# VH-VL binders against q9nrl2r1430to1533, part 306

Target 1, 104 residues: q9nrl2r1430to1533
Amino acid sequence: GGVHELSAFEQLVVELVRHDDSWPFLKLVSKIQVPDYYDIIKKPIALNIIREKVNKCEYKLASEFIDDIELMFSNCFEYNPRNTSEAKAGTRLQAFFHIQAQKL
Key: E = the ipSAE of ESMFold2; O = the ipSAE of OpenDDE; V2 = 0.75 times the mean of E and O plus 0.25 times the DockQ between their complexes.

## First folded at step 21 (VH-VL)

Design n5q (framework fv_iluzanebart; at its last look DockQ between E and O 0.87; V2 from the best seeds 0.82)
Fold by ESMFold2, look of step 23:
Structure n5q (fold): chain C 104 residues (1-104), chain A 123 residues (1-123), chain B 107 residues (1-107)
Amino acid sequence: as target 1 above (104 residues)
Amino acid sequence: EVQLVQSGAEVKKPGESLKISCKGSGYTFEDHWIGWVRQMPGKGLEWMGMIYPGDSDTWYSPSFQGQVTISADKSISTAYLQWSSLKASDTAMYFCARQTFDYKSYLEYFDYWGQGTLVTVSS
Amino acid sequence: EIVMTQSPATLSVSPGERATLSCRASQSVSSYLAWFQQKPGQAPRLLIYDASTRATGIPARFSGSGSGTEFTLTISSLQPEDFAVYYCQQYDDWPYTFGQGTKVDIK
């Protein structure tokens, strides 16, 4: 992508970070606080890492950016049972993401 | 260019308070853990604690819990280390460091360091 | 708390020669091990993370190896700028801890 596409990714990440349900996704899960997380999740990702990749122009295709965002949600749903606060936050944030992405 | 710039050297007396700073630039400050490391004169390095400025999640090494306060103001891209009552044993060099992520190995590590702040506490 | 023990405390080596530094952990830290270089009056500089991965911009003469409890930093052909103190650090468990350092000196 070009300058417009990178600016759109940056703006979308800012909107995701500002969303009330972003709290499980701001940074990587601590293996110290959650010892089994990295036994289950092998491709960890979080909003801070995605924003850094946008800032460093590491996404060559819009699909790569979307794949990382969807990986973030997929990891949340794989690790967390559906009735947890984390999974509920993930469901709401993912719905918000899909709505905002359609506006691009 | 990623840069961490710390506040200048301090000369203090026991019992005085102190707050030193670490200002980050060239990256999204709120997205990276900032840690504080102490180096006593002639000694090695010790982790004191770390903070994630994005949500203020703060971790202390047990020997520093209750001895210092770690904080951040993401609106000005600055982390802080502070004492309410300095002791002579607080005389040391203090470094801040920023965490980075390796996208290929999915590993976190501290890569960028501030220049250090020398704190001297003498009676 | 995981204790990191470095040996030797001081290593005297001539320029152009090989230096081998050891680091032992009191319990397994898997590969969550970093090596730092520090010169007087300067901040530490990251050399190696993940036990064996060179950080960006670090010359190929620096290499790390090991896993679990035993780790080694090797400098294959010492340059004048390599005379410094070297620290290992585990980041497997909190608090993160450093070894006490190995000073690499001329001769």
Scores: ipSAE 0.732, ipTM 0.906, lowest interface PAE 1.1, mean pLDDT 93
Fold by OpenDDE, look of step 23:
Structure n5q (fold): chain C 104 residues (1-104), chain A 123 residues (1-123), chain B 107 residues (1-107)
Amino acid sequence: as target 1 above (104 residues)
Amino acid sequence: EVQLVQSGAEVKKPGESLKISCKGSGYTFEDHWIGWVRQMPGKGLEWMGMIYPGDSDTWYSPSFQGQVTISADKSISTAYLQWSSLKASDTAMYFCARQTFDYKSYLEYFDYWGQGTLVTVSS
Amino acid sequence: EIVMTQSPATLSVSPGERATLSCRASQSVSSYLAWFQQKPGQAPRLLIYDASTRATGIPARFSGSGSGTEFTLTISSLQPEDFAVYYCQQYDDWPYTFGQGTKVDIK
């Protein structure tokens, strides 16, 4: 870990948030708007939470950070059918992430 | 240290427009909901609405839908509450509040509040 | 909207005594219930969230209990600084709603 890895995580999260396809992932899904979401998804996560964990130095290993990002995408694909806008956005964002993650 | 600092007291006349502000600091502003709460003189608390600065997703309480506008400028970590035409009945204290989240328990709740902005509307 | 009803409207208690405040929801709010304390001229202060979890920095004499539609805030031994208005608030459904408040004053 260290300062360099922390900065890399911070920068990557910023890039993910700024991406055009980040909109399904910026914040937790509302149980009010999607009543069944939390019946299906048991480990909810979003970019705002991941960023907070980064800021609090909760990630000691790059693998831990990557696991949370992958969980975020996994949740999206688990809940959203393949032909939805959310799933399509997730597919594109995940591809972007995989490219950027090579820098870690 | 997390802080919400609201703009100063306002004295207005009916029909005038008004925009008050709530500036967050000590945390990533765009990553937390900001809510607005009204408290009329000597009365209880009323949720007006909330906004997520990261995407400007905005929720209004039905009682306040169309009566006010909630907005945010994440570039300066500031949320706004505004009226196009004030009424005497808008006289009240207005609070902003930040929603936090616990990423371990997945709980969300409002933890920090601004100091309040007193709005007085009278002829 | 979910209506929150607090009782009593005013609770007169002597210092050192136990205070019990009630909050009822018109429908189940699960554990998405918070308690706030407000003193004159101040913003509300979070005391309890998730019905029974004390917020950071809140003294142990404050405790919350209940689930569904019935909730209780207990102050085990009232201190001088505890005289204030207390609000319950549900955040299970939008719009979020407060109870009308219970004023705890000195007997």
Scores: ipSAE 0.878, ipTM 0.946, lowest interface PAE 0.5, mean pLDDT 95
Fold by ESMFold2-Fast, scan of step 21:
Structure n5q (fold): chain C 104 residues (1-104), chain A 123 residues (1-123), chain B 107 residues (1-107)
Amino acid sequence: as target 1 above (104 residues)
Amino acid sequence: EVQLVQSGAEVKKPGESLKISCKGSGYTFEDHWIGWVRQMPGKGLEWMGMIYPGDSDTWYSPSFQGQVTISADKSISTAYLQWSSLKASDTAMYFCARQTFDYKSYLEYFDYWGQGTLVTVSS
Amino acid sequence: EIVMTQSPATLSVSPGERATLSCRASQSVSSYLAWFQQKPGQAPRLLIYDASTRATGIPARFSGSGSGTEFTLTISSLQPEDFAVYYCQQYDDWPYTFGQGTKVDIK
């Protein structure tokens, strides 16, 4: 990636963070509050980590950025049952992401 | 350059209220926990609590729960520590500290610190 | 809460010599252990995190080791600028806790 790709990633992350359904994804799940989370989820990630990686130019390809966002949703659906507020928020935010990602 | 700048020294009387601040710059403020640490004169460091400015999630150490209020305003990149009624035993240096991440292991730790705010409470 | 105990309380070392500081946790903290340096009138400075990983900009003479309940900070070839108080801190469980500090002084 170039300068324009990094700007596009930052804009998309900002849109995700501002979305009403971003609340389960803003920061890493606490191992202290949710003791079994890290027994189930082996590659944890959150929007704050993804934004930091964008700002530090750690994504070389758009596919790497998209893979991290999709990993975040995959973790949500793996840990949280379908009928939970977390899973419902994840479903809506993922749909929003897929629409916005077409601009990349 | 990452910086945490704290408000100036305070001299107060017991029973007075106080709110001190910690302003972050050089990074995305809302994406990092801000912790508060007390150091009483001639003593070591004590963890008071922390806040995530992005969603206002706040944790207090049991010894400080109900004694102080931690808050943040992400629009001005500032975290706060507040007392409704100061005691002489609140005389101390108060530090704020920023959390960072290790992406390899996804470990979180505190890296940058503010310069400290000296609070003196005496009659 | 997890209690962190540091020893010795004070350590007198000559410049150029090796300093070894100990930190003990009342229960296992795995590798969730950090070391901080504090000079008089200054804020703490992160030296080591994850028990053995040096923070950015920290000289190679600082090294950390240990896991579980026993941890060590080693300063090889101690320099005049290294005279300070050193704190260990666990971040495995809440509340996060510090040791009482070890003062490294000359002679």
Scores: ipSAE 0.766, ipTM 0.909, lowest interface PAE 0.8, mean pLDDT 92
ESMFold2 (binder alone), look of step 23: mean pLDDT 92; pTM 0.940

Design n5r (framework fv_iluzanebart)
Fold by ESMFold2-Fast, scan of step 21:
Structure n5r (fold): chain C 104 residues (1-104), chain A 124 residues (1-124), chain B 107 residues (1-107)
Amino acid sequence: as target 1 above (104 residues)
Amino acid sequence: EVQLVQSGAEVKKPGESLKISCKGSGYTFEDHWIGWVRQMPGKGLEWMGMIYPGDSDTWYSPSFQGQVTISADKSISTAYLQWSSLKASDTAMYFCARQTFDYKSSYLEYFDYWGQGTLVTVSS
Amino acid sequence: EIVMTQSPATLSVSPGERATLSCRASQSVSSYLAWFQQKPGQAPRLLIYDASTRATGIPARFSGSGSGTEFTLTISSLQPEDFAVYYCQQYDDWPYTFGQGTKVDIK
């Protein structure tokens, strides 16, 4: 990835952050508020980390960027039961992401 | 370059209100916690609280809960620390600091960049 | 709250000598321990995070070690600019807490 790819990744992250269903994903889950989260989830990630990686040119392929976004959703569904607000938000945001990712 | 710039020194009387600021630049302000640290004259460092500007999630140290208000305006990349009624015991240097993360080894955040400090003197 | 205790309160050393500073946590903080340097009139400066990782731009003479409850900051060959107060800080649990500081002074 070049400057054009970084712009595309940044634009997509900005759209995800602005989405109404982004609230579970903006920052890392608090260990203090959710004490067992890091016992269950071994590769935590959030939109702020993904944006930092984009800005530092850490993604060499679009597939690496997509993999990190999918990891974020996978973590959500692994930790949260399907009937939770978190899982429902994740389902809707993931669908939105799949539509936007077609532009990459 | 990442930089935190704090507002200038304040001289106040007990009972007065005060709001001091910490402006971030050189990074995505809304993506990093901003913490506030007090240092009383000749003493060590004390955690007051922190705010995540992206969603306004705010945590206070138990010693400072109800004594101060922490807020942020992400549109101007600025965090605030506010007192409704100052006391002489609030005389101190106040630092803001940015928390960051090492996404390769740690999922807990640590302080990296600090503001220069705001000296607040409260005397009658 | 996790209490951080530093020792000694003051350490007097000559330039070129080795300084060893200790930090103890009242309960395990794993490796979520940072070291800061503060010079008079200045903001704290991050030296070490995750117990042993040097921050960007920090000279190799600074090293951190330990995990759990016992931590050490070592300065292998003190330079004149290293005379300062050093603080440890845990970030494992809220509220985050600092040690009371160790002053490294000229002998």
Scores: ipSAE 0.752, ipTM 0.908, lowest interface PAE 1.0, mean pLDDT 92

Design n5s (framework fv_iluzanebart)
Fold by ESMFold2-Fast, scan of step 21:
Structure n5s (fold): chain C 104 residues (1-104), chain A 124 residues (1-124), chain B 107 residues (1-107)
Amino acid sequence: as target 1 above (104 residues)
Amino acid sequence: EVQLVQSGAEVKKPGESLKISCKGSGYTFEDHWIGWVRQMPGKGLEWMGMIYPGDSDTWYSPSFQGQVTISADKSISTAYLQWSSLKASDTAMYFCARQTFDYKSAYLEYFDYWGQGTLVTVSS
Amino acid sequence: EIVMTQSPATLSVSPGERATLSCRASQSVSSYLAWFQQKPGQAPRLLIYDASTRATGIPARFSGSGSGTEFTLTISSLQPEDFAVYYCQQYDDWPYTFGQGTKVDIK
């Protein structure tokens, strides 16, 4: 990625982090608090890791960045039953992401 | 360049309150856990607790639960360790430490950036 | 809580010699173990994490090994700057716990 793409990724991550529904996604799920999480989820990720990857210029294509965000939502829906506060937050934040990602 | 800078040495009397600070720079402060570690004179290291500044999620070691308060203000990239009433047994060096990302691993639980330490002396 | 026990309490070695430090956990911590070096008046410095992975900038003479309950830190050819106290720390379960330390002293 170019300078414009890196700025766009950074801005989008900032918008996601500031969203009221970001709370399940700010940091990795604790194996101490949720012991079975890593038995089910094999590619864990969170917004703090994605932001670190953006800042270190690890994303070369917009598709790579989008894939990591989508993985984060996919993990949420795989682990959390549909009617949980986590799944509901994920649904709303994913919809917000899809609107913002149209700029990429 | 990642840095953690702690507040200066404190000399206090038993019963006084105290709040010491740990200011991060060179990284996104809200995205990394900050841990607090006590080292009593001539003794080893003890985990006190940790805070995630992004959501204020705070964990205390059982030995320190109710003895101290850990807080953070992400707007000024600063974490705090506070006592409402100091005891002589609180005399120690206090360190803050930042967790380091291994984004190719599932786990984010090691700390490799440390502050220089704050010496707290509580004596009558 | 998981208790970490280090041995020996003090190790006296000459420059150029091999130093071997042990750390035992009261229950399995898998590979979630770190080693720190602390010199007088200084903050701890991370040497090894995930039992055997050297931290950035740490010389190759430092190596870690072990898993489960028994861990070892080896300094293959001890340099004058290596005289310090060494701590192991588990991060498998909360609360995180340190060993009591091993002081590596000059003979």
Scores: ipSAE 0.766, ipTM 0.912, lowest interface PAE 0.9, mean pLDDT 91

Design n5t (framework fv_iluzanebart; at its last look DockQ between E and O 0.72; V2 from the best seeds 0.79)
Fold by OpenDDE, look of step 22:
Structure n5t (fold): chain C 104 residues (1-104), chain A 124 residues (1-124), chain B 107 residues (1-107)
Amino acid sequence: as target 1 above (104 residues)
Amino acid sequence: EVQLVQSGAEVKKPGESLKISCKGSGYTFEDHWIGWVRQMPGKGLEWMGMIYPGDSDTWYSPSFQGQVTISADKSISTAYLQWSSLKASDTAMYFCARQTFDYKSDYLEYFDYWGQGTLVTVSS
Amino acid sequence: EIVMTQSPATLSVSPGERATLSCRASQSVSSYLAWFQQKPGQAPRLLIYDASTRATGIPARFSGSGSGTEFTLTISSLQPEDFAVYYCQQYDDWPYTFGQGTKVDIK
């Protein structure tokens, strides 16, 4: 390995993953643990998937990248009640994202 | 290219401890589950458990719960399987495997890449 | 746990002939079914996932079918390199479970 120069998208994903409130978003929700999740959420997404898409250069526009991140938060708020730890974490992480996204 | 490289063969005695490793490369290690599979001599494949290196979320098969410990160090892209006290019956080949995710089709998660295996022999 | 049962235990086939392997689940696993090939001294190799999708690099002579509780792996024309043990595996529920394997050997 070595030091890699990260694109703006790559760097932002790294910052999101390292954030203390990223834990609900690191990976897809398990259908085994949450049987009804995919009955409600029709476009599931997580930071590992978003990072994969970045690595594969699937985002041609910043707006596409932002849309996926916003979808991730939207899914969280759709499934989780406002007073849950997941929703609270999502609220904080989304605020962080909005600040960082201004740099894109 | 995605690769999983496991540590070398082990020859141990009953009662000894052991920790074998599985190192991933060619992909973002912390973003994929790593599973462990046992294959006793001349027998079939058995899922032992799996770990998500990104948050250390770990699942054990009931048959292996409390019998082994699965862990990971994402800083060096390595997953581990360990025993505190080996038994003769632990003699087997052990495989690690990476789980992929298909975000384009039905969001499937299946194990696509495997390590070459680590032979563990436990005898007095 | 979901029990996977393969049949037959051993299948003797001549080169160039068709091989049909069966896998049954004790309860529905939807399409979350994979097939693996294993040769002596080697790691399992993924052949089919999602019951019917060939993995990258897998020859077209391998095909998977089925859903729910009944699954089939078909090798349309057996090649010398195809003699091996084949395992089905469900990943619909934890713990993930394998069938006991079908050995395909030469007649």
Scores: ipSAE 0.892, ipTM 0.947, lowest interface PAE 0.5, mean pLDDT 95
Fold by ESMFold2, look of step 22:
Structure n5t (fold): chain C 104 residues (1-104), chain A 124 residues (1-124), chain B 107 residues (1-107)
Amino acid sequence: as target 1 above (104 residues)
Amino acid sequence: EVQLVQSGAEVKKPGESLKISCKGSGYTFEDHWIGWVRQMPGKGLEWMGMIYPGDSDTWYSPSFQGQVTISADKSISTAYLQWSSLKASDTAMYFCARQTFDYKSDYLEYFDYWGQGTLVTVSS
Amino acid sequence: EIVMTQSPATLSVSPGERATLSCRASQSVSSYLAWFQQKPGQAPRLLIYDASTRATGIPARFSGSGSGTEFTLTISSLQPEDFAVYYCQQYDDWPYTFGQGTKVDIK
C-alpha cells in the first residue's frame, strides 16, 4: 500500500466523518452509558481509531483498512436491532463507504 | 509533538465571568476527549468534566454540574472552561488533559498529555 | 463516586532505595487505574495506565501492579528527579477520581 493509497485512506476517513450518518461511529461506545456493549462486542473500533491508524501508517494493505471499516459496521449491526437509528445510520454510511471504496 | 497550551493566569473579583482556553496541537484535536481538572491551593486533583470536540458530547462531574461550562471549537483546536459568576472558592490551578487510546491492546482509553495549567485567583 | 485512598501520606526515602506506594478503591475498578507524578508548579505526568502499563518515555524503574480494589506503584531505585507527589486515578466509572496523593521526600 503505497503513498497514494495512504492519501486515499485519509481522504475516505475524512469523508466518512463528515457524512451526516457518522454520529454512531465517531468514537468508542461508552461502557458507562451502554453497560452491556463490551460484553457483546469484543473487537470495538471507531472512526477516530481508524483515523489514528491511518495517520501512523499502521495499514500496510488496503484490505486491512477495509477490514477495520467493515468491522465497525458489523459491530453496529450485531449490537443494534435493524430498526434503531444507529443501525439505519450504519446502513446508509456503509452504502456510502462502498461507493467511495471503489477509489481504492 | 503533542502539546496542550493554556491561556495565562487570571486575577478576578467575585461575580465576574471568565473563560479560559486549552489549545491542542500535534494531533487530530477533534478525535480525543479533553478533560478539565481543578487543583485548589495545597490540595489534590479533581476531575471537573470532559468534552469530545468531534461532536461536543460533554460530561460533568456532579460537583461541577451547573457551576461551569465546558465547550470546544474544533476549527481552532481549542477547548474552553467558563464561569458565569466566579466565587472566591474558585481560586485554583486549572489543567486540561487529553484522553487517548491504546489501539494495539484492547483499545484502552487514558489521559496522556496535560496543559501547563492556568492559575485563577478570585479575591476582593 | 469511587473514593480512592492512598497511603502513606508521606514517604521519606533515600536516593537509590525502593519506594512502594499504595492505592485502594472503594469498589472494584478492574484495571482502569492510572498513576501520575506531579512536581511543584508543574502539571501531572502520566506514569502508568491500565494498572501496570508504563506510559511512553517512563523509565523502567517505575512499575505498577494490582487489580480490583488494591494497587501499588513501585519505584525500584529512586533517582533525585523522582521526589514528587504521586496520585492514583480510577477511570472505570464517571466521575473519574484521584487519590489524595503520596508525597515522596528525600530522607
Scores: ipSAE 0.734, ipTM 0.908, lowest interface PAE 1.2, mean pLDDT 93
Fold by ESMFold2-Fast, scan of step 21:
Structure n5t (fold): chain C 104 residues (1-104), chain A 124 residues (1-124), chain B 107 residues (1-107)
Amino acid sequence: as target 1 above (104 residues)
Amino acid sequence: EVQLVQSGAEVKKPGESLKISCKGSGYTFEDHWIGWVRQMPGKGLEWMGMIYPGDSDTWYSPSFQGQVTISADKSISTAYLQWSSLKASDTAMYFCARQTFDYKSDYLEYFDYWGQGTLVTVSS
Amino acid sequence: EIVMTQSPATLSVSPGERATLSCRASQSVSSYLAWFQQKPGQAPRLLIYDASTRATGIPARFSGSGSGTEFTLTISSLQPEDFAVYYCQQYDDWPYTFGQGTKVDIK
């Protein structure tokens, strides 16, 4: 990815972080508070990690960035039953992401 | 470069209130926990608590719960430690520290950068 | 809370000698252990995290080892600037806890 693509990734992450439904995704799930999370989820990720990867220019293709965001949502739906506030927030934020990702 | 800069030394009397600060720069402040550590004169280090500025999630060590208030203002990249009523036993050096993460293999959270410390002296 | 115990309290060594510092946890902390160096009047400085990973900029003479409840910090050839207090810290469970410190002093 070019400089324009890196700027687009940063802008999209900022939009996701500012979204009302970002609260389950801002930082990693605590193993202290939720000890079984890491027994189920083998590739944990959160928006703060994705933003650091963007800032360090670690995404070479838009598809790599999109894959990390989709992994974050996939983890949410794998761990959380669909009737939970986490899963509902994830569903809405993922829909928002899909609309914004058309610009990548 | 990553830096944490703390407010200057304070000399206070018992019963007075105090708020000290820790300002981060060189990184995305809201994406990293900030911890507070006390060191009493001639003693070791003890964890007081920590805050995630991005959502204000705050954890206190049991011995400091109700003794201090930890807060942060992400718009100015600053974390705070506050006492409503100081005691002589609060005389200590107070450090802030930034948590970082290693996402390459196993996700690990650890504290890397520290502020220079704020000396608080409480005497009558 | 998890209690961290360091030994010895004071270690007297000559420059160029090997120093070995011990840290014991009251229960397993896996590899969630860090070592910090503190010089008089200064903030702590991260040396090692994940029991054995050197932090950026830390000289190769510093090495960490161990897992579970028993951990060691080794300084292979002590330099004059290495005379300091060293703390271990677990971050496996809350509250995070430090050992009481080992002072490395000049013989």
Scores: ipSAE 0.822, ipTM 0.920, lowest interface PAE 0.6, mean pLDDT 92
ESMFold2 (binder alone), look of step 22: mean pLDDT 92; pTM 0.935

